# VH-VL binders against UPF0246 protein Cphy_1568: the designs that were tried, part 1

All scores and structures are predictions.

Target 1, 255 residues: UPF0246 protein Cphy_1568, of Lachnoclostridium phytofermentans (a9kqm9)
Amino acid sequence: MRIIISPAKKMVENIEALPVCGEPSFIDQTNQLLTYLKSLSYEEAKEIWNCNDQLATMNFERIASMNLKTKLTPAILSYQGIQYQYMAPEVLEKDQLEYIQEHLYILSGFYGILKPLDGVTAYRLEMQAKVNLSDKKDLYEFWGSLLYNKLREETDFILNLASKEYSKCIERYVTEDVRLVTCVFGERKGEKVIEKGTYAKMARGEMVRYMAEHKISTMSEVKKFDRLDFSYDENLSNETKLVFLKGESNVRDRK
Below, numbering starts at 1 at the first letter of every chain, in headers, positions and changes, except where a header shows other numbers; Kabat numbers aren't used for antibody chains.
F, E and O are the ipSAE of ESMFold2-Fast, ESMFold2 and OpenDDE, as the mean of both directions, binder to target and target to binder. V2 is 0.75 times the mean of E and O plus 0.25 times the DockQ between their complexes.
[cut] stands for letters that were removed.
The coordinates of atoms that the task and the answers printed are left out; those that the model quotes come from them. Centres of patches stay.

## First folded at step 1 (VH-VL)

Design d11 (framework fv_durvalumab)
Fold by ESMFold2-Fast, scan of step 1:
Structure d11 (fold): chain C 255 residues (1-255), chain A 119 residues (1-119), chain B 108 residues (1-108)
Amino acid sequence: as target 1 above (255 residues)
Amino acid sequence: EVQLVESGGGLVQPGGSLRLSCAASGFTFSDYWMSWVRQAPGKGLEWVANIKQDGSEKYYVDSVKGRFTISRDNAKNSLYLQMNSLRAEDTAVYYCAREFYGDYVFDYWGQGTLVTVSS
Amino acid sequence: EIVLTQSPGTLSLSPGERATLSCRASQSVSSSYLAWYQQKPGQAPRLLIYGASSRATGIPDRFSGSGSGTDFTLTISRLEPEDFAVYYCQQYGNSPWTFGQGTKVEIK
């Protein structure tokens, strides 16, 4: 089994907390993207980042001086936000860190795919970014099947904890002999299920921590997730989609 | 050039059925979630249904659940909406719309096909 | 379901003027997942803004979006003749994905 999860827009550089252990698998492709970004004018780069002048200036300066081999931070410690707060990678025990290093992959517009301890530099480049390089019109075309092929070499079972923006780079290449199972974290409002982005991000991070704590390797074990008031719902789930609802337990979960 | 062309609209009596089709071109159809969005005459927009890239997930607005079925044929670059048990309030122009990179935002729309439910 | 209320219903302005359109949600929209569309008579809607403030490809910089939570704004800094149309907001943070009733921007 491998688990895929989204990155975050905000990144920090901290080389002291945990050692870097490994280089991104597609560093050569990342270097092509860096060369492309360095070739852009300020206005062109700002358009890609789709942000205000203050953030654009910071990122333009960051890209201009970026070196992929220096000032590296483990990926899992660099990404910031609600998802990573709930995952809390900084406080994982040694065996839990070994679990996520073996099982977890972080998807990235800039790096493609990352192991938790791969050394990264801070960047801003979402998978949806409208780049135009290497005869490709966007990052989905740029990465193509590379990320899926990397995962397929290692497993026939992929647990998707990434957002639609990122899981799209994997989904379209899945063949019948590979299982891609997506977790949905929602709330029931009458007859409808709503998935709030903030709660979904919290749950995705918490699920990674939960899986590491329990050394989970099967779908049956994933279905036991019960944190943040979420519980598995058999009726809304199937073999490729696991639905967890906030606030209610089903008839079988009485205790 | 991205194009979406709807067909299948028309006049139908309450309780009747219609099947709408949408022909897509100019992009890799199988890479996108697709939606149907409707607009009653002189009114605003209402999302009706969407479907995942591979057809494995489908979602509907509550008012059409059990009556409408969304489907797709990626080999033919086509999206469909089967509408059963039609009601007067289903009268609208129905738009085929492409979802923008996983966000339920609609970056390309067809010109629409009119469905009128009346005696 | 989140109800989106747009105001004003009709905005009468001349070319060159600034247009400010409001969209208010009945409850907080998750992650500021709010989009704006432009629709001209007899045409399909056109995406202008997504994520509350991000311009879609090909959209002129005179269009800008802002806001979070329950209060969102679309601003057209200097109206051009082609900007007179109906504008709809849409939230996609919470299923079902709902639209506002529209604001008509008409020439004086």
Scores: ipSAE 0.000, ipTM 0.392, lowest interface PAE 18.1, mean pLDDT 86

Design d3 (framework fv_durvalumab; at its last look DockQ between E and O 0.03; V2 from the best seeds 0.00; counts 0 for: pae E 13.3 > 2, placed apart)
Fold by OpenDDE, look of step 9:
Structure d3 (fold): chain C 255 residues (1-255), chain A 121 residues (1-121), chain B 108 residues (1-108)
Amino acid sequence: as target 1 above (255 residues)
Amino acid sequence: EVQLVESGGGLVQPGGSLRLSCAASGFTFSSYWMSWVRQAPGKGLEWVANIKEDGSEKYYVDSVKGRFTISRDNAKNSLYLQMNSLRAEDTAVYYCAREGIYDFWSGMDVWGQGTLVTVSS
Amino acid sequence: EIVLTQSPGTLSLSPGERATLSCRASQSVSSNYLAWYQQKPGQAPRLLIYGASSRATGIPDRFSGSGSGTDFTLTISRLEPEDFAVYYCQQYGSSPPTFGQGTKVEIK
């Protein structure tokens, strides 16, 4: 089993927290992107980053001096956001860290795909960014099937906890011999399931932690996830989608 | 309950000084960008200043640069606006607002009730 | 600075009618940095929409936002009595953040 998750937009540098244990698998492609970004004007870069002047200035300066080999932070500790807050990687025990190092991958517009303890620098580049590089029009074309192939080499089962923006770079290339299962965290509204972004991010982070704590390796075990008032709904789920509903646990006890 | 409460407004003469405070409760104050927004009587909204969650970055509208200072005390869940060399055009209701988290801007989703600053001779 | 121009200045409608408010920017603004606010007399503004089209927490589904580039729209599908207020658009794609001059939605 391999688990895929989205990165966070905000990144911090912390070179002393945990040791870097690896290099990104596609560091050459990342260097290509870095070179491209360094060639851009401020306005061009700002457009690609799709951010405000404050962030654009910060990132423009960052790119100008960026070195992918120095001042590295473990990927899992670099990203800052709700998902990572609830994952709480900084308090994971040794065996839990080993679990995520083995099973967890972080998708990235800049690095492509990362292991938790890969060394990274802070950057801004979303997967949906529009780039003009090597006759490619965007990062989806740039990465192509590289990211999926990396996963395929290691597993025939991918648990998708990533947002659609990132998971689609994997979904597009899924072959019949690989099972991709997407987790959905939402609330029931009539006959529909509504995903609230904040709760979904919380749940994704918590799911990763849950899996690490229990050394989860099977679909059946994933279905037992019951944190943050989420519970598995079999009726809304299928072979490629696991639906977890918030606030439904009490209803099961009444039946 | 998530809330912001401004204080410190009042009447002041031109050239005078005033310090506004904003008390935050119900959320992790230290995780958010905070802003001051003002509204002159019968007029629209004007952004005044904002400050990063750790206080390391501060930004101001041009008209208040050199006169106003935004600051925060995360231990006290408080935001401040020191206003010096006040002018008549600074007369407004001043609002404290929560502006963002994790370098993600999603509007100003929490506002205080505002405090009135009147600059008049 | 980016100037946001809202139109119309005043919109007179009856309860139950559809309201369409426009916000035009002097320069292109990323949709991620466009917001809409509602303000009633004597009250602080309330966030309605962020990211041009995302409803803030607790905001009724009758409020919706759309647009990109320089043209943005706030739509109230069916006006409720409590919706009569002043509405402001805001951008923070470029420094400094700026507000539109506001549109007053009043009862006809």
Scores: ipSAE 0.024, ipTM 0.636, lowest interface PAE 3.7, mean pLDDT 93
Fold by ESMFold2-Fast, scan of step 1:
Formats: structure tokens, sequence, C-alpha cells
Structure d3 (fold): chain C 255 residues (1-255), chain A 121 residues (1-121), chain B 108 residues (1-108)
């Protein structure tokens, strides 16, 4: 099994609590993106980042001086946010860290796909960004089937803990000989399951930690996830979707 | 400088409508869930509604469901609250608030100064 | 909905003293789903603590949060004049997010 998870928009550098254990698989493609970003005017770059002048200026200066091979931070420690807070990678035991290094991949608009301990520099480039390079109109076209092919070489079972923005780069290439199973963390509203983004991000991070703590390798074990008041619901789940419902603390009637 | 500025409040008669706006600056607006929180004069805080980064999910407190609509325009860095069928109990200062930093919800970490909505004849 | 009850309603203390504010939930809230806010007259609320015990960016270390389940506490170790305000707890462990009624801290 391999697990895919989203990156975060906020990143930090120069964290040395864990070692850098490798280079991103598609560093050459990343260098193509860096060259492209360096070629943009400030206004063009700002449109791609879809941010205010302060963040755009910071990122424009960052890109101008960026070196992909020096002063690197392990990916899992660089990404910041509620998903990574609940995963709490910095306090994983050695065997748990080995588990995620073997099973977890972080999707990235800039790096494509990352192992937890791959060395990265801080960047801003979300998968849905509209780029125009090498006859590609967005990052989905740029990465094409590369990320899926990387996963396919290692497994026929992919557990999706990534958001739709990121999982789309894998989903469109899945064939019948590979199983892509998505975890949904939501609450019941009549006949629907509503996935609140913030709680889903918490649950995705916690699921990674849970899987590392229990050395999970099968779907039956994934179904036993019981943290953050979530529990597996057999009736709402199917072959490609595992639904975890938030319990009593998140149940509210519209009546 | 990270800031949120509300506008659109005022005096309206029961059954009337108002549209509140919140202008965001100093951060990547499209990266955050956004909330509206209100406070009746002399009373405590009440969450009203929130909206996902891309506008695909919206949630409301029961008392405003069917009457209020939250929306956003990421190209304009603006959040909106369309308020219809207003009642006296909707009288409050309405705050625009950001839910955490980037993809991190740490409560509501940035607030506007608020805009007063008074529903009275 | 989870009801949050704050106590006491008002604390009258002198600068330099310790303030202890309580927030009790009608149902269990995980320790990572509770926040504390400060509001001064005529101003918007300011986030102090999230996840029951994590201090928000820029918040002085005299502010600390603790607790889990149904019982949470905000402590101000050494009151400063600028700490005169109303303090609200908020849970975000269940929908809808709810606030306590507030505790007013009067300096002096």
Amino acid sequence: as target 1 above (255 residues)
Amino acid sequence: EVQLVESGGGLVQPGGSLRLSCAASGFTFSSYWMSWVRQAPGKGLEWVANIKEDGSEKYYVDSVKGRFTISRDNAKNSLYLQMNSLRAEDTAVYYCAREGIYDFWSGMDVWGQGTLVTVSS
Amino acid sequence: EIVLTQSPGTLSLSPGERATLSCRASQSVSSNYLAWYQQKPGQAPRLLIYGASSRATGIPDRFSGSGSGTDFTLTISRLEPEDFAVYYCQQYGSSPPTFGQGTKVEIK
C-alpha cells in the first residue's frame, strides 16, 4: 500500500530535527518549473500565485534566489498546517518514521510527489495553478501521468488522504489493475455525508499517525480508525470510498 | 498588513434585506475558510456561517438557514453575506473572520472591526 | 449543540495578580477543539489560545490554556493593565461552533 496526502501552502525552512534522506524523484521537472517561474514578470507570477502584493513580493524574491539543492528541509517538517499538526511527524518513533518513509507520499504542484524525508525548499505553487509552459496549460497537464506511474511501480493499492485538487492528478490515470480508495471524513446530514474541510484535514493527518502507530497494511485495518470522534460506516462505504462519520460531538439536527 | 474590512451594515425594517461585504488584504484570501460571526448589543459572540476556500461548501447556524447566503469572490478578495427576511433578533455587529492561517484552523485568527446591522421599525 | 458555560461572570483583580477563568462544556470536547478570545470594549475579538493550550502568534506567555473533556481553563499569570477585557471560550469540535457567554476581567 501507498498513501497519498496533500501538501500545505505554508512552509518553513532550516528544520534539522529529522535528516534529509534523498532528492525528489522529479527534480528535473521541478527545475523546469523553477526556470519558468523565474521567467515571469511580477504581475504574471502574482496571477499564478493568486495572492496579495506582500506574499507575491516575498515569493517573487524567493524564486529569484532559489537553489533546489542547498539548505534543504525534509518535506514532512517543511509543510505547516492543521493536517501536519495532527500528523505530528517531529515526534514519531523511529519505526513509525520508517513506516511513513516507506508508505507515505506528499503530492506537490512544484515537486510533483515527495517522500517525507526528501529535501525541499519553500515554494508556493498549488496543483490547480494555471501555468503555460511546454505546451501545457496547467500543472495537471505538466505532470501528466508521471505521478501515477511512480505510484503504480510500487503498489496496486493507493489510499487517498489527499484533497480533490491533488488526488485528481492520480485519479484520471487509474486502471482496473490498481485500486484507489479514498477516505471521507464527514458528518451525516440526512442521506448525505458532508465533509467539513478543517475537520477532514485534521482527520487526514491523524490517520497517517494512526497508520504509522499500528503499522497498517490492509484496508480492514484502516477501517478501525477511531480517532477525533470518527468511526467507520459500512453502509455509506464502498470499494473506492471509506466513509468515517464524526460521532455525537458533531451531530446536529436541522430541526 | 493582514486586515479585513466590513461594510454594508445599517438600519433596516423587519422583513428587509442587506448585503454585507468584507474586503480582505495582506494575505492569500483564496487559501482560507472564512466566517461571519455576530454579536448582539451587550451580548456574546454567535457564529453565523462559514465558507470553504473555493466556495464549494457553506454552513450556517440554524436560525439563519434559508434566509442568509454566504458567498465569496476570490478574484476580488471579498466575502459576502446576503441577509434576507431580517428579524429584530438579527440586530448585531457582524464580524468577518478568517479561520486560521493558510490551511490551518486555529480558531478565528484575524477579525475585521465589524459592521452594525440594526433591524427596527 | 454544545453549550459552554463560563465562570465566574466577573473577576475584579489588581495588576500583578493571577486570573483563572473556567469554561465548562455540556458535552465532551477534545482538548484540540477549544479556543479562547479576548475582547476589549468597542473592539473585535482577538484569538489568544487554540487547541485548548496552544498560544496564538504574538500572544504573551503570561496567557496559558489547559484542560480537556468538559473542563477548560484560561490562566493569566500576571495581570497587566491592558488585560482588562471580556474573555470568551469557543468550541469547534462539533457543529455548530459555539461560544461561552464570557467572563469580564476588571483590573483593580
Scores: ipSAE 0.000, ipTM 0.393, lowest interface PAE 18.2, mean pLDDT 86
Fold by ESMFold2, look of step 9:
Structure d3 (fold): chain C 255 residues (1-255), chain A 121 residues (1-121), chain B 108 residues (1-108)
Amino acid sequence: as target 1 above (255 residues)
Amino acid sequence: EVQLVESGGGLVQPGGSLRLSCAASGFTFSSYWMSWVRQAPGKGLEWVANIKEDGSEKYYVDSVKGRFTISRDNAKNSLYLQMNSLRAEDTAVYYCAREGIYDFWSGMDVWGQGTLVTVSS
Amino acid sequence: EIVLTQSPGTLSLSPGERATLSCRASQSVSSNYLAWYQQKPGQAPRLLIYGASSRATGIPDRFSGSGSGTDFTLTISRLEPEDFAVYYCQQYGSSPPTFGQGTKVEIK
């Protein structure tokens, strides 16, 4: 089983709580993207980042001086955001760290795919970025089947905890010999499941932690996830989709 | 300070168009579903539309389907309502509102000041 | 769609009195997704209660909500001068979200 998750936009550097244990698998492709980004004018880069001048200036200077081999941070500690807060990788026990290093991959527009302890430097490049590199018109075309083929080498079962924006890099190329199962975290309204992105990110982080704490090895154990007031709903689920619904609760304000 | 500020209201003839804007500040705009709610003069509140945090899902009240389009630009912290084929019954103060995330769907916890749309010939 | 009917239409009371406002739904409100809002003249609505009974951040404890299914109540235990306003209930458990017609709480 391999688990895929999304990155986060915010990244930090020089965290020493966990070691760097490896190099990103597609560092050569990352270097090609870095060379492309360094070739852009400020206005071209700002357009790709789709952000205000403060962020664009900061990232333009970051790209200009970026070195992919120095000042590296373990990927799992570098990404910051609500998903990573709820995963809390810095407080995992040794056997839990071994679990995620064996099973977890982080998707990235810049690095492609990362193991948790791969060394990274901070960047800004979302998978939906409209890069025009060589004969490729976006990052989905740039990465092609490379990321899926990496996963296929290691597993016949992928648990998808990534957002659609990122999981498309894998879903487009799935072959018959690999089972891809997506977890959905939402709330039932009528016959429709509605997902609030913030709660979904919390649940994805908690699911990774839950799986690491219990050494989950089967789908039946994944279905037992019950954190953050979510529970598995068999009626809305099928062979490729596990639906977890938030229960009716006002726990925050109960007397 | 958490704020929502609407703009773009005004007087328009039936069949005309207007685009409403809502500028958000003081919170992570891209983490929230956003809504438009309207209130006709002297009347109660009517929900008009909402949009998921990434813009991928949009929902409308039946009376505006096909005429109104909700959208958002998360890089600019802005919510929009494009209003086409306007009718007299669309005359109202239009509010933008943030949907809360307390225990999932927690009502609309932040509201703008409203912008008046008047549709008359 | 779910129709919410509020009663009374107008509630005339003095400061210090207890106010009890009712909201009845035409169908059961799923998962108790019922909110209450306060609106003063010329102002936007303010969220008071969500999930039928939970107070929003910063709302005084004199405001309380109760009820389930089709019958919901907002109670103001001791009216303050600033509490004279129009109150709306809203369901957000079924599409489309709908509001009641309002109850005006006015000074006697």
Scores: ipSAE 0.000, ipTM 0.521, lowest interface PAE 13.3, mean pLDDT 88
ESMFold2 (binder alone), look of step 9: mean pLDDT 92; pTM 0.941

Design d4 (framework fv_durvalumab; at its last look DockQ between E and O 0.18; V2 from the best seeds 0.00; counts 0 for: pae E 16.8 > 2, placed apart)
Fold by ESMFold2-Fast, scan of step 1:
Structure d4 (fold): chain C 255 residues (1-255), chain A 122 residues (1-122), chain B 108 residues (1-108)
Amino acid sequence: as target 1 above (255 residues)
Amino acid sequence: EVQLVESGGGLVQPGGSLRLSCAASGFTFSSYWMSWVRQAPGKGLEWVANIKQDGSEKYYVDSVKGRFTISRDNAKNSLYLQMNSLRAEDTAVYYCARDQYYDFWSGHFDYWGQGTLVTVSS
Amino acid sequence: EIVLTQSPGTLSLSPGERATLSCRASQSVSSSYLAWYQQKPGQAPRLLIYDASSRATGIPDRFSGSGSGTDFTLTISRLEPEDFAVYYCQQYGSSPWTFGQGTKVEIK
């Protein structure tokens, strides 16, 4: 089994709590993206990043001086936010860290796909970014089937803990010989399940930690996840979608 | 352990100038963006300016652009705010505040000084 | 600029009660880059919550934050005497950084 999870927009550097234990698999593609980004004017780059002037200026300078082998931080410690807070990778025990290093992949617009301890530089490039590189109009075309093919070489069971923006890179290429199972963390609203961003991110991070603590390798074990007031719902789930409901039945009682 | 101590506040006439200082200790000052945040008497908080770790980028709220200058001296672990052409509406307690370390997204403040009062009055 | 509106303006409660404070943004706050601060008379603000829901170092677990987009909430599950103060939300999703006008939690 392999687990895929989203990155975060916020990144830090110079974190030394965990070692760098590898180079990103598609560093050559990342170098192509870096060369492209370095070729852009400030206004062109800002449009791609779709962010405020302060962030755009910071990223423009960062890209101009970026060296993919300098200022490396383990990917799992570089990404910041509620998802990574709940995962809390910096306090994992050695065997739990080894579990996530073997099983977890972080998807990335800039790096494609990352092991937790792969060395990265801070960047801003979301998967939905509209790049214009060679014959590719966006990052989905740029990465194509590369990310899925890498996962397929290693496993026939992929557990998706990534957001839709990132899982689309994998989802569109799935064939019958590979099972892609998506975890949904939401609340019931009539016949629908609504994922609230903050709770879903918390649950995705907590699920990674939960899986590492219990050395989970099967779907039946994943279904036992019961943290953060979430519980598995068999009736809303199927072979490709595991639904976990927060505060089961409480939606009907809220005023 | 982390301490921020402001100084330089006082009474000035409209149109006058004043320089605020903030002495930092207990952390690697050169690794953080720093900000000035003010609070008028009985009112809420207003972000005024921030400065990048190496001093290369400076940002200001529109109401102080062209009048205030933020600067830092990393060798002295000090942050400054030069305030020119002061107006009555600049009357406030001015706080020195530390932005997040190792984060290219700065903006929330984990440590604050006690503040220094600036009163602009004839 | 993003305008943050806090409600209610004043909460009058007794120790032991639950406090729920709202912060609404005029535009979506990117990546839930929203912080909550506590300020007592004559003191500097103290960071409670950042990134909408992350508790700052040393902050008791009775304080929790939630929300995304334009709607954010600070909850104090069981008020202690020291929790009676003014609370401010702040967004750092877009420049300029802006604060809400504050909610005063006062003893009943």
Scores: ipSAE 0.000, ipTM 0.394, lowest interface PAE 18.3, mean pLDDT 87
Fold by OpenDDE, look of step 9:
Structure d4 (fold): chain C 255 residues (1-255), chain A 122 residues (1-122), chain B 108 residues (1-108)
Amino acid sequence: as target 1 above (255 residues)
Amino acid sequence: EVQLVESGGGLVQPGGSLRLSCAASGFTFSSYWMSWVRQAPGKGLEWVANIKQDGSEKYYVDSVKGRFTISRDNAKNSLYLQMNSLRAEDTAVYYCARDQYYDFWSGHFDYWGQGTLVTVSS
Amino acid sequence: EIVLTQSPGTLSLSPGERATLSCRASQSVSSSYLAWYQQKPGQAPRLLIYDASSRATGIPDRFSGSGSGTDFTLTISRLEPEDFAVYYCQQYGSSPWTFGQGTKVEIK
């Protein structure tokens, strides 16, 4: 089993944190992206980042001096956001860290795919960014099936805890010999499941922690997730999705 | 070449029923989500319903829930829309559309039929 | 549901001019799952752009899509006579799938 999650937009640099253990698998492609970004004018780069002038300037300067081999932070500790807060990687025990190092991957627009302890620098590049590199129109085309193939080499089962924005890089290339299962965290509204972004992010982080704490290896164990008032709904779930509903058990079982 | 051909449209009284059909060819029909999209005269487009490859999942716009039923026969490369309790507001050209699939949801519509007109009038 | 609002309602331009069409969503569209369609009178819609910025097969490069979150844009760099039509945006990030009300691009 491999687990995929989204990165966070905000990143911190902490070189005194846990030791870096490994290099991103696609560092060459990342270097290619970096070189590309360095070649851009301010206006072009700003367009890619789709941010305000302050952020654009900061990132423009960052890219100009960026070195992918120095001042590295473990990926899992670099990203800041709700998902990572609830994952709380900084307080994971040794065996839990080993679990996520083995099973967890972080998708990235810049790095493609990361192991938790891969060394990274702070960057800004969302997967949906429009780039013109090597006859590719965007990062989805740039990465192509490369990220999926990396996963496929290691497993025939992918648990998707990533947002659609990032999971799309994997989903569109899934082959028949691989089972991709997406976790949905939402609330029931009639026959619909409504995903609230904040709660979904919380749940995704908590799920990763849950899996690490219990060394989860089976789908059945994943279904037992019950944190943050979420519970598995069998009726809404199928072979490709696990639906967790907040605030209720299986409504159909109540009737 | 991908082809979608709708049929079954016509004039019907309010409260009446009609069954639309869509014949698909030029692609592996059973590999795709399929949708119905309608367009009232002089108006915009409205998604009506979609159905998973194996028919195990069906979704509807709220206004047609309980009245319309989407179905498919993969052996016949056919999509259907059973419309019951028709209303004047259901008057529209109904298009059959092939969905591109993303994760467990259908996506955008890359191929469309020419549509079939349904007129609900007394 | 996500409501898509297109603007302007009508865009009057001449051949050779640049057309910029806007599609605004009432809430963020997940993963930029936004498509653009062209529809000519008496014809079915035709897919132009998917995933906000990806051109469909056979679509000329004068058509481009951009945007994320709640704001999306279709651009026709240089209008051709055959480009005068109604254009619709559509989101598939959240069920139910919804369309904008359309923008008519007409000859000035």
Scores: ipSAE 0.007, ipTM 0.475, lowest interface PAE 12.0, mean pLDDT 91
Fold by ESMFold2, look of step 9:
Structure d4 (fold): chain C 255 residues (1-255), chain A 122 residues (1-122), chain B 108 residues (1-108)
Amino acid sequence: as target 1 above (255 residues)
Amino acid sequence: EVQLVESGGGLVQPGGSLRLSCAASGFTFSSYWMSWVRQAPGKGLEWVANIKQDGSEKYYVDSVKGRFTISRDNAKNSLYLQMNSLRAEDTAVYYCARDQYYDFWSGHFDYWGQGTLVTVSS
Amino acid sequence: EIVLTQSPGTLSLSPGERATLSCRASQSVSSSYLAWYQQKPGQAPRLLIYDASSRATGIPDRFSGSGSGTDFTLTISRLEPEDFAVYYCQQYGSSPWTFGQGTKVEIK
């Protein structure tokens, strides 16, 4: 089993809490992207980052001085945001940390795919960014099947806890020999389930924590997730999509 | 490759019945919701009905409720539409359509058959 | 039910021109669940865009979608000869799923 999650836009450098225990698998591709970003004018870079002038100026200066080998922080501690707050990686026990290092991958527009303890530097580059490098028109095209092939060599079962924006870089290439199962966290609105972005991110982080605490390796145990008032809904689910509903009448899945 | 092949269309008199079939191949049929969408000659598209992957839930546009029944046989990779009490307004090409994989309760259609013509007239 | 109104009914343009097709909903479309389809004469519809702005597999980047709430747009940046067809929008935010009446893009 391997678990994929989204990164976060906000990143910090934190060199005190856990050691860096690896190098990103696709650091060569990351270096190509860095060289490309350094070649851009301010206005071109601002468009790619899709942000205001304050953030664009900060990131333009960051790229100018960036060194992929120094000021490294473990990826799982570097990303900040509500998903990572609910995952709370800084307080995982040793065996829980070993679990996520074995099973968890973080998707990244800049690094491609990361193990939790891979050393990263802070960056801004969303997966949906429109880059034009090596005859590729966006990052989905740039990464191609590389990220999926990495996962395929290690597992035949991928649990998707990433947002659609990021998981598309895996989903497009899934082959018949690999199961990809997506967890959806939503609330009922009539006959339809709506995924509320903030609460979905909280649930994804909490699911990672839940799985680490119980060393989950099967879909049946994933279905038993019951935190944050979510419960599994068998009627809305199938073999490739696990739907969890937040509501007044949560019923724990016992099958 | 994904293929959807409709059959069972034809000429029928008002009040009559027809049963449409859709043979699916090239994908895991039992993992997808399926829909029927129709198009009157020279007109636009109208969603008619859909059915959950295990057949346990079915939804219809109001104009066909009580007259049409959608069903599926996952062992035969087949989708069906039983059409009773047909009216002139049911005249259309009927398309079999597959729902997109990544949206629960999805109602958009990534693969379509070529359609089968149903004509209701005297 | 949500009524989708497409404008214009017919758009007469030459190859190489930009086409802009509008789809207006009678009420807000939840989570931007809106798709665009192309239909050529004698053929089944083909999915172009889903979730308002995501291109379906194999669709050229000259097709783009945008919009939210009640106002959605399909843009074809430079028309090719094969792009002259009828285009439909479809919402799947509220049951029943509904289609617009279509916009025909034809040679001027």
Scores: ipSAE 0.000, ipTM 0.410, lowest interface PAE 16.8, mean pLDDT 86
ESMFold2 (binder alone), look of step 9: mean pLDDT 92; pTM 0.938

